VH-VL binders against Small ribosomal subunit protein mS42. Designs and how they scored, part 6

Target 1, 220 residues: Small ribosomal subunit protein mS42, of Schizosaccharomyces pombe (o74379)
Amino acid sequence: MSFQQRFARALDVGYKNFLSKDAVRNIFAYDNHLRGLVQKECKIHQTPYRVPSDLMVQSASDPARANLFNYSSQLVNHDFFFSGLISPERPSADADLGAINLKPGIDASFGSFGELKSQMVDVGNSVFGDGWLWLVYSPEKSLFSLLCTYNASNAFLWGTGFPKFRTNAIVPLLCVNLWQYAYLDDYGLNGKKMYITKWWDMINWTVVNNRFQATRIESL
Key: E = the ipSAE of ESMFold2; O = the ipSAE of OpenDDE; V2 = 0.75 times the mean of E and O plus 0.25 times the DockQ between their complexes.

## First folded at step 1 (VH-VL)

Design l9 (from l1, 13 letters changed; framework fv_lacutamab)
Fold by ESMFold2-Fast, scan of step 1:
Structure l9 (fold): chain C 220 residues (1-220), chain A 123 residues (1-123), chain B 107 residues (1-107)
Amino acid sequence: as target 1 above (220 residues)
Amino acid sequence: QIQLVQSGSELKKPGASVKVSCKASGYTFTSYAMQWVRQAPGQGLEWIGWINTNTGNPKYAEDFKGRFVFSLDTSVSTAYLQISSLKAEDTAVYFCARGLDYFDESGYYPDYWGQGTTVTVSS
Amino acid sequence: DIQMTQSPSFLSASVGDRVTITCKASQSISTYVAWYQQKPGQPPKLLIYWASTRESGVPDRFSGSGSGTDYTLTISSLQAEDVAVYYCQQYYSTPLTFGGGTKVEIK
């Protein structure tokens, strides 16, 4: 299934109280533009077009393919962001039910979900320029933390030396897109705080919980 | 369930015009380009062009510029191919097909196809 | 325009045979090739894209390979339902162009 097909309802109606239909359409148009740029870079470097995550990993350590990395990474980040949102046709504020296995760890790391929200709003608002804010988990330390990555960088490859996608010292669980194209239209130049506050209410905690539970699996 | 349903067969005289429709369902119409391909009797496939369903901007293969015109009615998720000043060599099955429209003029293979519309031009 | 040349134009084989269809581009197309199956009275059906990636629902007896200018579609064990015309297509540049087709029949 294509990215646009998987999120077709959001394209039709937007996310009430978070992203207008026009904002979603603009982000999806940009996503489609990036896919064209990836295709062009694959053509230049004579690389078979594969899923963006494979292209991102493949190009990550090669300065000659920096454009391919940037475009592919941004596509992966888009997918992770939208996959973490609740469906527009079934809005839910049931974080307690969805996040049932996350709660002990969130409480230990941040004090409460309310404190995590407060920290995400404050940390995200402090990001200068374009980037992404991530909630990540360290299995070695049994610790949840916040990570900022800039431009097209991501938490999947952070601090790993790029041996494998998602086999790093930290596991990304959730992200919010802090590029201006994501929030300017609906929130304005100084609207990051309100954007992140509204985004919080749209988090699909069942998805985040499932991502966390996957970190407990012995086999890859 | 992704489906493209085309209008029925047309029999026309040389010099007439024809308008073929292609109604999409099962996906967001404006997220994909609509491509048009023809197949003359006993011949292979020929790419005519595509139209961006969000912007309405068409792109035509050189041999099909002029008489062939793409249009849309997004309110009913339908794409149209109009052929003016019909000639005998326009006799063919015309297919619509869904494809991703990349910016920077990059192509994309069509993944779902309509059933085809036979256009016969005879005098 | 990039020209796609298919070989053979026609083949007749027995059920269970390995069938190979080749497609040669007039210039390097960097694996921007798709393969389609068309049965009489039906639209083309996508089998393979990006030279070697099989479309969902397509049997694993169909495989694609190749690079540069030379591409191959292989049917490892021909079945009666595989009787059709097969087309390659390049999408490396517009206009998108198709091969001339290969008609596959059972003896």
Scores: ipSAE 0.000, ipTM 0.430, lowest interface PAE 17.2, mean pLDDT 84

Design s1 (framework fv_solitomab_arm2; at its last look DockQ between E and O 0.03; V2 from the best seeds 0.00; counts 0 for: pae O 14.9 > 2, placed apart)
Fold by OpenDDE, look of step 2:
Formats: sequence, structure tokens, C-alpha cells
Structure s1 (fold): chain C 220 residues (1-220), chain A 123 residues (1-123), chain B 106 residues (1-106)
Amino acid sequence: as target 1 above (220 residues)
Amino acid sequence: DVQLVQSGAEVKKPGASVKVSCKASGYTFTSYYMHWVRQAPGQGLEWIGYINPSGGSTNYADSVKGRFTITTDKSTSTAYMELSSLRSEDTATYYCARGPRYYDFWSGYFDYWGQGTTVTVSS
Amino acid sequence: DIVLTQSPATLSLSPGERATLSCRASQSVSYMNWYQQKPGKAPKRWIYDASNRATGVPARFSGSGSGTDYSLTINSLEAEDAATYYCQQYSSYPLTFGGGTKVEIK
């Protein structure tokens, strides 16, 4: 199921035990708003409209196009976040089922998937302000790590996640949205930890595993 | 108080080059775009280009692209515009003007202007 | 490019009269600004973001408009208002100015 298909369905039913349909609709509205802002920035800078990932890459090093970068980057992060989720109607997922190729590295890096979950929940909850928490892989070190980015910044700037903007430093595998709008509707001001906890159960580890395998092949 | 002080008048022949300066004071130089606008005698205003002093990014009008170059010196808070391959139609008063910190959906205008530099191109 | 058309080119009125200057854009714009310029002087920011008076601008000046149609109004003209007024869009590059309206006081 594509991102668009999953997102469309989520507008109707939400993500069971994670995000209500109303929360999803609000996020969708924000996404549309961002797309409009990207178009405006493209016009301002006489840049032809492109997919957000291309615009992000092209604007990343240009201070004059900081807004274009922020808006496009946020869209990219948004897509990456939602595309890593299971079906909205699925109640939960087990990391051990789909992450067979991740297990050795995760065990080596964190000790276990359980420990990884605990760390992502704790680290995410400890982040002050808006941002994203990432699980990334270092091909050079053959280890996994957590990376926190603030605002619309992302892990792709330092990784191989995009074909047109590649480094060998890190590979983003999954992320969780830590912006307040992502969890306030359903979880409230003090519900960030619970939000991240529930998010974990919604991770599509098959997708994560595929991302990992694809980058490993490329790095070899 | 914010001030933009430009260099003096220039007289050049066609094909020559000239460099005009704009010294900024009274604000953080690298926090604002610097624009250049020209005005031919008895005519209206024409936007020429801008530079972001922070990163050095520039943008030019098609009418001057490839001939005009905008630069900055952060140490002296000065913006420069080099006009090369001068033509008679480049005869104008050139203004530097402070733009916004960055272009966003909130605002965009020129709030301060230099006094202008007259460049005359004649054979 | 966004073309800004100002009308009229010249406006000659008596003190105390109302002046309305128009600026029409070839497409919808945001952040329309107005500048006042007197002979031999640099332009001055006068109205910004369509309807905001710059510091020092008298209350008799007002700006309005949206989309493609904008206007600057002088409620009661004074001798000191004689100048050329330019509209300018900051919606997209290249930035562009109108041709100007010259206000003359009889």
C-alpha cells in the first residue's frame, strides 16, 4: 500500500490505537498548507515546482531559499513518517516479525528491540521543542543509532536516503514526528511519551527492513 | 539608525566596467538581503538584483544577468555591484536598498535606501 | 514577469482634494508596496504590505487592495504630497515596479 493510499484511508478511520481520524485530518490539512507554501516559494525564487524531495535537495545549501527548504523538508519528513506505518486498521505490529535482517545490528547497537523501543520513547520524550527522532544506520560503522533533528531538518542531509543527495555517513530507516501538532489532539500536552509508545506499535518493520536492505546492497 | 551610503558618481565609456559600493551601518549587515535598483533619467524604477550577505546567494534580473555582479564584504558591511560591458542604456542612478531578513509569507519591502550613484555611459 | 500598471500617469489636483492612485498587477500578488519619490531624491517606503503606513507617513495616506488591484489614497492633498508614487510587488522574482503616478498640486 502506497503512502497516499494509507493516508487517504487514515482520513476516514484514523490509525487504530494511535491517531484519531480528526488528528489525521488536521495533519493532512497542515500538509496541504505546506504544499501551498512550497509552491509560493517556488514562484518567489523562480524555481519550477518539483517533488518536495528534489526541492529540498536543491535548496538545502542556499540561505536565500531557507523557507523553501523548510517547507519541502517537512513534507519529505511527513511522507517518510507515514510511509513507515502499518495499515490504519491494524491494531499492532511486532518488530520481530518483519525485521529479521535488522536484528543482528539492533542487538549489537542497542541490545534488543525492546531496548531500542525504550530508548526511542525516552529520548523522544526528552526532546524539547519541535523536531524528529530517527533511527539511522551507519554503513561505515555497521551500527544503528538514534538521531534527533529539530524543526524541519532531517537525517537525509547526512545520509543516502535520496538518490540525488547522497552521503555515506548515515541511512535513515524510520522516524517519528515530534512536532506538537502531531500528538496534541489525541494525547495532550503531557501525552508525548504515550504518543511515541503507541507509535512504536504502528511501525511497519517490513518497510524498515526493505529500506535497510536496499541501502546495504548499495553500500557493498 | 540605519544608513546606506553609496560611492560617488561615475562616468564611463561603452564596454568599460565600474564598481559601485554601498556601505551599511546601524544594523546587522548579514541579517538582511541587499537589493539594487536603478532608475534611468526621467524613467521609473527597475529592480536589478539582490544578495544575501550571510551566504552570498544572488539573484539578477534578466536584463543584467551575466554582466552585473553583486558581492559583499562582511568585514566592512559593504555591498558592491560591478557593472561590466557597459552600454548606453545602463546610464542610470543606481540605488542599494535593504530588503527583508528572508523572504517569508509575512512581509517583503525595501525599508531603507542609499542616496544613489549616478553612472553615465557615453562615448 | 509580473507587470504592474499604474494609473493615471499624472494626477493634477488642488489642495484639499482626494487623490486615488491605482496599481493593477498582471497576476495576483502579495506584499504590494508603495514608495514616494521626489525629484533628485531616493525613493522612500510609504505604504507596505498593501495597507500599512511607514513611520512618518501622514494619516491622510492609506493603502488598500488585494489580488490584482491595489490603490493608494490621499484623503486631503497637501502641497508636500507632490511626488511620484511607485507601486512594487514582492510576490515573486523578478521584483517589479509600476510605471509610477506623478502627483502634481495646482
Scores: ipSAE 0.000, ipTM 0.512, lowest interface PAE 14.9, mean pLDDT 89
Fold by ESMFold2, look of step 2:
Structure s1 (fold): chain C 220 residues (1-220), chain A 123 residues (1-123), chain B 106 residues (1-106)
Amino acid sequence: as target 1 above (220 residues)
Amino acid sequence: DVQLVQSGAEVKKPGASVKVSCKASGYTFTSYYMHWVRQAPGQGLEWIGYINPSGGSTNYADSVKGRFTITTDKSTSTAYMELSSLRSEDTATYYCARGPRYYDFWSGYFDYWGQGTTVTVSS
Amino acid sequence: DIVLTQSPATLSLSPGERATLSCRASQSVSYMNWYQQKPGKAPKRWIYDASNRATGVPARFSGSGSGTDYSLTINSLEAEDAATYYCQQYSSYPLTFGGGTKVEIK
């Protein structure tokens, strides 16, 4: 299944009260363009084509393949971002159930979901330039925290053994796209704060909880 | 091509332990969950646990908790399961199965399976 | 735990007939998969995310459903389709499988 096939309904109708269908289509057109660039970079560097996450890891420590890293990392980030949204195809009250399950850890880390929202909005709005804002979990500290990455950088390789991805100092759980192409069409250059605020209401907390339970849990 | 090759069949007495290997090839070992699923003779499939090879985090089914351990050797791209205090009820074929990338829950299913390792626990 | 109930347990049909296999979840799920297993073999990836055929799966297979009610349909049965089919949810842990539907060709 292609990335566009997985989000066909969002491409058709957008995300109500968040992103118009035209904004979604523009983001996915850029995603498709990046996929073409990845293919070209693989040919240039005689790198066998693989899924973007593999290409991201393979190219992370190679300055000669910086373009391949940037394009593949951005594709991975797009997938993580859209996969974390409440789908127009499958709206669910279970998003709140994920939040209930996460509440003890979120309260311990931020005080409340309300404080987490305030911090994500404020931190995200303060980022200069293009980048990504992440909710991550630190197994070493048993706490959640926020992380900013710039340009096409990502949280999947943060603090881990490059390029092998064999250690993981943090577990990424959620991200929001802070590149101007994500919010410009619907919110304008000065609308980043409103974009992040509207994004908050679209978080699928069941997905976030599943990511948390699947990767960084103690013995049960 | 993606391949998962498991160690050979085991026959054990009750109370013993068994260790089964699953050697992965053809993909980035640390990017995907590795799951274990068992099937008693003539029965259906039972998920029993997973490991994230990057961070080493694990999750185990209640049916095997306290007796079941999943580990990895990242240098050889190999996952291991170990089941201790074996009982006759543990007689089954044990499969390793590749799960999704740890950040891609929406497309997840077990896309590649090992050939299975039969563990027989006889009194 | 999400319980998956498959019905019927056994489905005996003639070649060319349409088979419909049901899988019902005890609560709403976002991700339902199907596996085919023949005797003595590992399960094979078959249908993922309710409706997508894995590579190499014949077009006569289709999946559908959402929420709690899912189906696998074989439009015109062939002898090679004789197998046990398991549904599996990948929405929350512990991951669970249905009890299976054994498809037999008369």
Scores: ipSAE 0.006, ipTM 0.471, lowest interface PAE 12.3, mean pLDDT 84
Fold by ESMFold2-Fast, scan of step 1:
Structure s1 (fold): chain C 220 residues (1-220), chain A 123 residues (1-123), chain B 106 residues (1-106)
Amino acid sequence: as target 1 above (220 residues)
Amino acid sequence: DVQLVQSGAEVKKPGASVKVSCKASGYTFTSYYMHWVRQAPGQGLEWIGYINPSGGSTNYADSVKGRFTITTDKSTSTAYMELSSLRSEDTATYYCARGPRYYDFWSGYFDYWGQGTTVTVSS
Amino acid sequence: DIVLTQSPATLSLSPGERATLSCRASQSVSYMNWYQQKPGKAPKRWIYDASNRATGVPARFSGSGSGTDYSLTINSLEAEDAATYYCQQYSSYPLTFGGGTKVEIK
C-alpha cells in the first residue's frame, strides 16, 4: 500500500489534540513532492527505482548521490514517525500496557516512563533548527537512550553504515519529527515543547514494544 | 571551562561507610552521565558505576553492588558516592569522571576527571 | 565481562624510538578508548573511538584497530610521554579497563 493509503484516515481527520488535518495534509504533500524528487534522482544516476529504505542505504556513503540520500532518508523518517502513532480515533490510554517488554529497560535507563517523557520534551526542545529525536536501543550495551539527528539524517545509519553490518548497532524504536513543517502550523515557532508533549500521548507503545522485541531475533 | 572538584581524603576503619562528593561546573550538569572509577595503590583502573543525573538511574559494578550508592544534588551540581561495609581491599583513589551526554550513548569516553579522593581503610 | 589484555606491561625506550602498545579484548568491541596517567595524577583523555585524538594530544600519537585487536602508537617518543596508558571499552557494561602499559624513557 502507498504511504497515503496507509494513513488515509489521518489525512481525513488529523490526529485529535496533536495534529490538525491541514497539518497532516501539508506533511503528506511534502512527502509526495519528495517521492517525485527521488524518481528524478534515480533517472539522473541511472539507478532503478526502489523502496526509499533501499535507496537511502545505497546512497548513504556516496557524496555524488547526496540528494538521493536526503530525499529517501526523509521519506523513511516520515514512515517511521507515522507508523509509531496510534489511529486518530483511538488515543493511547496506557504506556505500561503496550510497553510490557520495554518497561524494565526504560526504568533502568531513564528512571521511569514519566522521566523519559520529561527528557524527550527537554532534549527535543533543545534541538536547534530541523531534525529528529529518537528513542534507540543498543543491544551491545543493553541500554536505551535518546539520539538527536539533524536535517534528513536518521538513526538507522548509526554504528555500522549498512543493514548487513548492523548486528550490534543501535536500533531505532521511536521518533518525533522536529522539522518546522511538522509543527509550525499548529504550534508556532515557540510551540515545539507543547508539540512534543502532545505527541507523547499519540505514541503507539505496542508498535514500539514490537520493534524492541524484533531486536532480540535480529541480534542473533 | 569544565571542572570536577572532589572532597578530601578519608581514613576509615573496616565496617565503616565513606561518602565522597564531586562538584561539577562549567556545563549543564543534568545532560551528562557521571561515572566513578577507582584505583588501588600501584594498581590499574576499575569502573564501579554511573548515574544519569537527569533521571537518577544508576548502574553498579558487581564488585561493589549491595554496598555502593551514587546520588546527585541537581541544585548544587554535585554527585556523591557512598560505599558501606568498608574492607581493606576498598583502599583506593576514587575518581569521578564525566561520561557522554545521555542522548549520545552509542559511544563514550571520560573526557573530564576529578582530581581523585584517597580512601584508606585500616584498623 | 569483557577482559582487556594490554601488552607489554612495560616499555623502556630511548627518545625518538617508536612505541606500539597493544590492547586485546576477550570479545569483539565497537568502542575502545585510551587514557594517559602520570604518577600521582588523574587519568587524562587521550584517544577515543579507536583512532580520534583528544584535544591537545600530539600528532605523534595514533590509535588503530577494530574488533578484538587495538593498538596505540607513538611514532617518535619524547620524555613527556613517560606515563601509564590504559585502554578502556565502552561497548558493554560493566565498563572495563586494561591492566595498563607503562612507558619509560631511558
Scores: ipSAE 0.214, ipTM 0.709, lowest interface PAE 5.2, mean pLDDT 87
ESMFold2 (binder alone), look of step 2: mean pLDDT 91; pTM 0.936

Design s10 (framework fv_solitomab_arm2)
Fold by ESMFold2-Fast, scan of step 1:
Structure s10 (fold): chain C 220 residues (1-220), chain A 121 residues (1-121), chain B 106 residues (1-106)
Amino acid sequence: as target 1 above (220 residues)
Amino acid sequence: DVQLVQSGAEVKKPGASVKVSCKASGYTFTSYYMHWVRQAPGQGLEWIGYINPSGGSTNYADSVKGRFTITTDKSTSTAYMELSSLRSEDTATYYCARVDYGDYEGWFDPWGQGTTVTVSS
Amino acid sequence: DIVLTQSPATLSLSPGERATLSCRASQSVSYMNWYQQKPGKAPKRWIYDASNRATGVPARFSGSGSGTDYSLTINSLEAEDAATYYCQQYSSYPLTFGGGTKVEIK
């Protein structure tokens, strides 16, 4: 299913207490623009058009395809961001059961979910310019931690899913989009703290837990 | 028909713990965040924390952090607050309140009737 | 933390007079609410997002303001308006309330 099909409800109604429908539409318009740029780069480099995650991996180590990497990486980041949010209508069927399973690890790493939230707000607010804030897990350390990446960079490049980087074992679990096009219209230049605070209330912890549980199988 | 009903008044000794309940009715319990606000006698309102009943995520004010826990029982649509290591300055009326919301703003509606907690030696 | 300063602490006026209650924030806020509380009762939502009246709030009440300066106005006081009014910001955590303005009818 296409990106827009998978998140069609968010495009129609936005996310209550977090992102207006206009903000969602702006992000989706930019996403669509990036897909056009990816198609252009694939033609230039005679690269078969594939899903953005495949293109990101294939172009990551090739300086000649830096544009293809940047565009595809940003598309992957958009998908990861939106797939980590609960349904805009907040139905009980989408309840965050994963928070129960994550609690011991979050408590050990940050002290509490509340302390994790406070740290994400502070760290995210400290990101200068455009970027992304990630909650990541290190199977080696049995530790959850925070990672900032800038521009179109991502945490997947350093994750255990990439053979080249298996010794730098961090696995992305959650991210928030800290590019100005994501928060400027709803929150203003000085509203990043409130944006991240409101984003917290939209996290789908079941998705986060599913991503975390996948690391457990690979770490066995 | 949306309402929040809290448990009765509590009198505790310093160092004890207190647990207050807030039973919700008339709406989908897991679709709205539940907040707690306290008010010392003759004083103003102080926000002390919230819980997302869907995922269990919580946020606590610094004034109670380390001693305060909010939990829910989804089967009974009930939120609980527990405050440990009670001090005389914890004497207050404790309110639960649902956050009702627009597109990116929120407000408290409804409020529970309040539970008076008195800490005395 | 965002500190909200309400003034005056107490406002004593006669029926029919205009009351203006002030709420000043220590830093810019985007979302300000007002709650009415009568003695021995839980607070009630009164004004939300600076200027919107809650259901059942009389038309004589109005809210205004932006940034750091907000106000609640009662155009023509009535006896049932005697209460303490609290402003509350919903712009950043921790959520904070003003100290309240007590409106007394002479």
Scores: ipSAE 0.000, ipTM 0.437, lowest interface PAE 17.7, mean pLDDT 85

Design s2 (framework fv_solitomab_arm2)
Fold by ESMFold2-Fast, scan of step 1:
Structure s2 (fold): chain C 220 residues (1-220), chain A 121 residues (1-121), chain B 106 residues (1-106)
Amino acid sequence: as target 1 above (220 residues)
Amino acid sequence: DVQLVQSGAEVKKPGASVKVSCKASGYTFTSYYMHWVRQAPGQGLEWIGYINPSGGSTNYADSVKGRFTITTDKSTSTAYMELSSLRSEDTATYYCARHPYGDYRGYFDYWGQGTTVTVSS
Amino acid sequence: DIVLTQSPATLSLSPGERATLSCRASQSVSYMNWYQQKPGKAPKRWIYDASNRATGVPARFSGSGSGTDYSLTINSLEAEDAATYYCQQYSSYPLTFGGGTKVEIK
């Protein structure tokens, strides 16, 4: 299923009180443009087209494939961002208290969900230039923390899920897109604080909880 | 239109139990949390607990924990609070209040009219 | 528990005057709400998430603040504004309310 097919409803109606349908369309147009660039890079390097996450890992250590890395990483980041949002469709009647399983860990690391929100707004608003803000988990320290990455960089390569870069240091759980193309149309150049504040209300805590629980699951 | 209608006033002796109802209408009962807030005469508001009608999950304030139970009857869209081992300091007006859980927003949008519980010998 | 301190306890002003009600939290909060309560009546949602007016709330009311310091402002008081106003945090359990500010119109 294509990226656009998976998020077709958001493309149709946007995210109420968060991202207009025009803003979503702009992000999706850029996503589609990046996929074309990935295909071009695959041809240049005579490599078969693969899913973006595989291309990202394959190109991460090769300076000659920096473009392929940047484009594929950004596609992975887009997917992670959108898959962490609640659906624009009506809420499920069976919606879980997804955040409740994370609460003890969030309370221990930040003091409260309120304090986490406040810190994400402040840290994200202070990011200079384009990038991404991540909520990450360290299994070895049993600690949640915030991480900023710039341009197309990501938190995945410091996580345990990528064999070449397995540090057991951090696992990404949640991210917000802080590139201008994500917020400029709806919030303006100085609107990052409000954008992040509105994004917070759209977080799918069940998805975040499931990502967290996956850190405790043995492989296969 | 949304309505929360509570049962009538109660007068109880110390040590007794009281059960107050809150009948919801005008919305899908299981899509919203139901909270209970009390107010002693001439005093401020105190949160005492909630229930998620879809799963039955509850959370109670320490001030009432061990004596307090919240339940629901989905067939009648009614939430109940029951407080046992009543003391004079439990004399208050008890309110039910609705909270939307689906979007994780933190406010009460509709309140019941209140039920006065008086604990006296 | 998060303690909310409201000041002043009572505010007595004439119609047309500006009223500012303060709510201070013992620690940072991300969701602060305000409720209006008239004698013998249930509270009504007035301002939610610091600055959003509930449906039907007059434009003369505004909420502001972040972190630990929040305020409710009534730009030009009218007789029907006489009530007790409670702030309430929804950042952590147990949920807590301020002690209330009683607004009296002379």
Scores: ipSAE 0.000, ipTM 0.420, lowest interface PAE 14.8, mean pLDDT 83

Design s3 (framework fv_solitomab_arm2)
Fold by ESMFold2-Fast, scan of step 1:
Formats: C-alpha cells, structure tokens, sequence
Structure s3 (fold): chain C 220 residues (1-220), chain A 120 residues (1-120), chain B 106 residues (1-106)
C-alpha cells in the first residue's frame, strides 16, 4: 500500500489534539513532491525506481547521489514518524501494552517515562534548524538513548550531517519530525515545545515495543 | 488538588440505558487514560473499560462489550460511560479512575463512585 | 484473560501480628498493584509495580514477588488496617483484579 493510502484517514481528519487536517495535508503534499524528485533523480542517475528505503541505502555513501539520498531518506523518515502514531482510522485499544513492556528498560535508561518525556521535550526544543529526534536502543549495552539527526539524516544509518553508514549497533524505535513544515501551521515558529508535548500523547507504544522486540540489528 | 467527581446515584428499569459522568480537575485531562471499574454489592472489583482522551481510543471488557460506550468532553474535562440494555447483574457501584500508563500502570486517583440500581 | 487468585479469602488476626496476603496469576505478569478498600469507600492505590508504597502508606506495608507469585505483607497489624485488599495486574487487557483478601482485626 502507498504512503498516502496507508495514512488516508489522517489526511481526511488529522490527528486530534496534535495535527490539524490542514497540517497533515501540507506534510503529505511535501511527501508527494519528494516522490516526484526521487523519480527525477532515478532518471538522472539511470537507477531503476525502487522503494524509498532501498534507494536510501543504495545512495547513502555516494556523494554524487546526495539528492537521491536526501529525498528517499526524508520519505523513510515520514513513514517511520506516521507509523509510530496512534491511527485515527484504527485507534489501538492496546497502545499502552507496549509501554508496560518497555517500562523496565526506560526506567533503567532515563529513570522514568516522565523523565524521558521531559528530556525529549527539552532536547527537541533545543534542535537548531530542521531535523529529527529519535528514541533508539542499543542491544549491546541494553540502553535506550536519544539521538538527533539533521536535515534528512536518519537513525537507521547512524550519523549526523552528510549520509554515513551505521558505526554502532543501534535500533531506531521512535521519531518526531522537527522540520518547520511539520509544526508551523498548528503551533507557530516558537511552538516546538507544545508540538513535542502534544506528539508525546499520540505515540503508539505498542508499535514502539514491536520495533524493540524485533531488534533490527539482531536479525540478518 | 487532583479530583475526579462523579454524578449522582441512578435507578433504572431493565432494558433502559444509564449515563454516568466523571469530571476531572487539577491536571491536564488529555494526559491520562480514564478507566471505569464496577463493583456489585458485596462483590469484588471488575474492570470494564478505558478511554484515552487524547487519541479517543477505547477498550471494553467482554462482559459489557456491545452495550457500553465511553466518551469525553474535553471542553469540560469530563468522561462519560453509557451502558444500554440494562440487566439486574449491572447493579453496581461504578468508579472512574485515572491512569498515566507511561508513569503509573496503576489507578492513583479514583472517583467517589456512582451507584446504579437496576430494579423491576 | 489473566486470572488472579488471592488467598486467604479472610484473615482474622490480633494487633501486632504479621499478615501475609497472596496473589497468584494464571500466567506471568510484569506489573502487579494492590488496592486497599474500606466499606463504603472507593479503593485506594496502596502498592504499585509489586513493591512500591503509594504516598501516605505506612512503612509496615511491603509488597514483593515476580512472575506469577506476589505477596502483600503487613509486619505489625494495627486496627486501621482492617480492609479488603485487591491485587490487580496491568500486563494485559482486560485488566483484572483478584477476589480480594479481607483483613479483620480481633
């Protein structure tokens, strides 16, 4: 199913208490624009059109394909962001079961979920310019931590700045979109704190737990 | 001062519907799940459902599913339960209770209870 | 559904005695809570996450256990401790309570 099809209900009604229908519509318009840019880059580089995650990985270490990487990475980030939210189409009756399973690890890493929330709000609000804030897990250390990536960079390929391959074994679990196009309409230029605070209430912790249980770095 | 204040006692006939309110104060209403627990006279506690006021998601126990609806009015910080097609076994004291799933995993604040009596 | 079995159903002891209340789950649970309920009153959160005392709960109360076996202990009973105590699991839906243990002071 396409990105727009999978999240069609959000486009129709928004996310109550978090993102208006108009804000979702603007984000989806940008997503669609990026898909057009990906198709153009594929033609320029004579690369077969593939799903964004494949294009992102294939272009990650090639400076000549920086545009293809940036566009495909941003599409992957959009998907990860929206798939981590409680769906307006299918509200999860079991959303908090994931939080129950995650609590021992979150308590060990941050002290409490409340402390994690406080840190995410403060860290996210301190991000200068455009980027993404991630909750990640290190199976080697049994430690949850926060990671900031800038522009279109992502936690899947662990790094900041220009695309790099992962140097440490980490698993991305959750992210929030900190680009201005995500929060400007509903929260204003100075509204990042409120935006992240409202985003927290929309997290689907069952999805986060499923990602944690899957541990991407432990499966070949 | 965090409080949950419930509506007054109800007496209903079998087959009728009842709507009970739970008004929250002293905290951010949308930051906590609201649960409903009932207790038949002289019996134990039975969880019957919850609502997440933020996302609107609900979950209902099988014992009440199909007859039970939980709603919220965010403008008044009030949660409502509605139970239809009432039976004698629905006679109970109904409690609302808040939970912050990420912090508590337990009901830290309870309403005072609303007695619902289903009589012929 | 996770079934919680509390024992004994009733415990009658004298002031100063030690009370141990048991809660056994039909399958492993991660979060077990205890509530104190006095006649005609709403339940009060007493112990949460197996072993943490809620604010205002006297130090004579302690919770312990993991997996399927949990206990609430009152080291030196006082008259004010007369109540029904319910265990509750918060590991899977539907959330379930034990049948309660009624603590009576002679």
Amino acid sequence: as target 1 above (220 residues)
Amino acid sequence: DVQLVQSGAEVKKPGASVKVSCKASGYTFTSYYMHWVRQAPGQGLEWIGYINPSGGSTNYADSVKGRFTITTDKSTSTAYMELSSLRSEDTATYYCARDRWELLHAFDIWGQGTTVTVSS
Amino acid sequence: DIVLTQSPATLSLSPGERATLSCRASQSVSYMNWYQQKPGKAPKRWIYDASNRATGVPARFSGSGSGTDYSLTINSLEAEDAATYYCQQYSSYPLTFGGGTKVEIK
Scores: ipSAE 0.000, ipTM 0.435, lowest interface PAE 16.4, mean pLDDT 84

Design s4 (framework fv_solitomab_arm2)
Fold by ESMFold2-Fast, scan of step 1:
Structure s4 (fold): chain C 220 residues (1-220), chain A 121 residues (1-121), chain B 106 residues (1-106)
Amino acid sequence: as target 1 above (220 residues)
Amino acid sequence: DVQLVQSGAEVKKPGASVKVSCKASGYTFTSYYMHWVRQAPGQGLEWIGYINPSGGSTNYADSVKGRFTITTDKSTSTAYMELSSLRSEDTATYYCARGEYRFLEWPFDYWGQGTTVTVSS
Amino acid sequence: DIVLTQSPATLSLSPGERATLSCRASQSVSYMNWYQQKPGKAPKRWIYDASNRATGVPARFSGSGSGTDYSLTINSLEAEDAATYYCQQYSSYPLTFGGGTKVEIK
């Protein structure tokens, strides 16, 4: 299934109390535009069209393919953002079950879920310009933390001038889209704090927990 | 414990189709790509395709493109490969292998036990 | 397609000796893995991202290299190390494997 097919209900009705259907439609229109740009870049560089995550990985270290990287990375970020929400496609009475398994780690890292929420709102609200706020986990440190990335950058890759696509140091678990196209329509220029506050109520903690549990499969 | 368990050996005539299953357990099925790799008798390993179980997107090697389909059943955590219009050169052991967690982890940390497909007249 | 050339095809050594297996790529690659395969068994990931040992792999194994030239070294061979070792690149699709190096213990 395409991106729009997987999230067709959200496109139809929006996310109640969080994102209007018009805001969702604007994000999806941009997503579709990016997919067209990816196809164009693949043709220019004689690269077969692959899934966005593969294209992002393959272009990450090549300055000649910076456009392909940026467009693919943004598509991956969109998917991660929407996949972490309680979706009209799959309403879940058990969305909070994952929070039970995460609670000891969240308490150790932030003090409480309430404190995590407060920190995400404050950190996200302080981001100047466009970017993404991530909840990440370090298996080596057994520590949850917050990470900001800017423009089309992501928590899957860390780096300096040349992003590395593979790392075992941190695992992204959750993100919120802090680009103006995501919140401007519903919340206005001064509404980022309320946007993040409303986003919090839409988090599917079972999805977050499943991502967290995946980091522990090979750990003894 | 992570396990990938494949269906049993198949003997097929040229022109037939074969369908092989790979049942995953011990992890979140939709979080990892699933790849297929084949090995002809006495030869090396050849990558033939993958599926992302979360979205259903696939990618196939040119050597099998047009004859090869990978599908999943999320309710049973099972991946399937189907290869049609079988030729003698398709005789091989077919392996499923767990790919990346998205693109965060390196591929093929777990492999199925293999399914031998023999194409003979 | 990126072609990986492994050498030698077969390496016959005695216990305690050092083995060095080479893998050369037709183009620069960023990510190289190694797999160990014993007769009748599925391959096992042995080294990932050029130099990291997979869980359970003995310390006598090490991987190194960058660009087009990669190596797998076994510092002091043991009987259980007899197997075919394959390199594999994860830099571009299609994913490709080397032809393998068979390590035999005398």
Scores: ipSAE 0.000, ipTM 0.428, lowest interface PAE 17.4, mean pLDDT 85

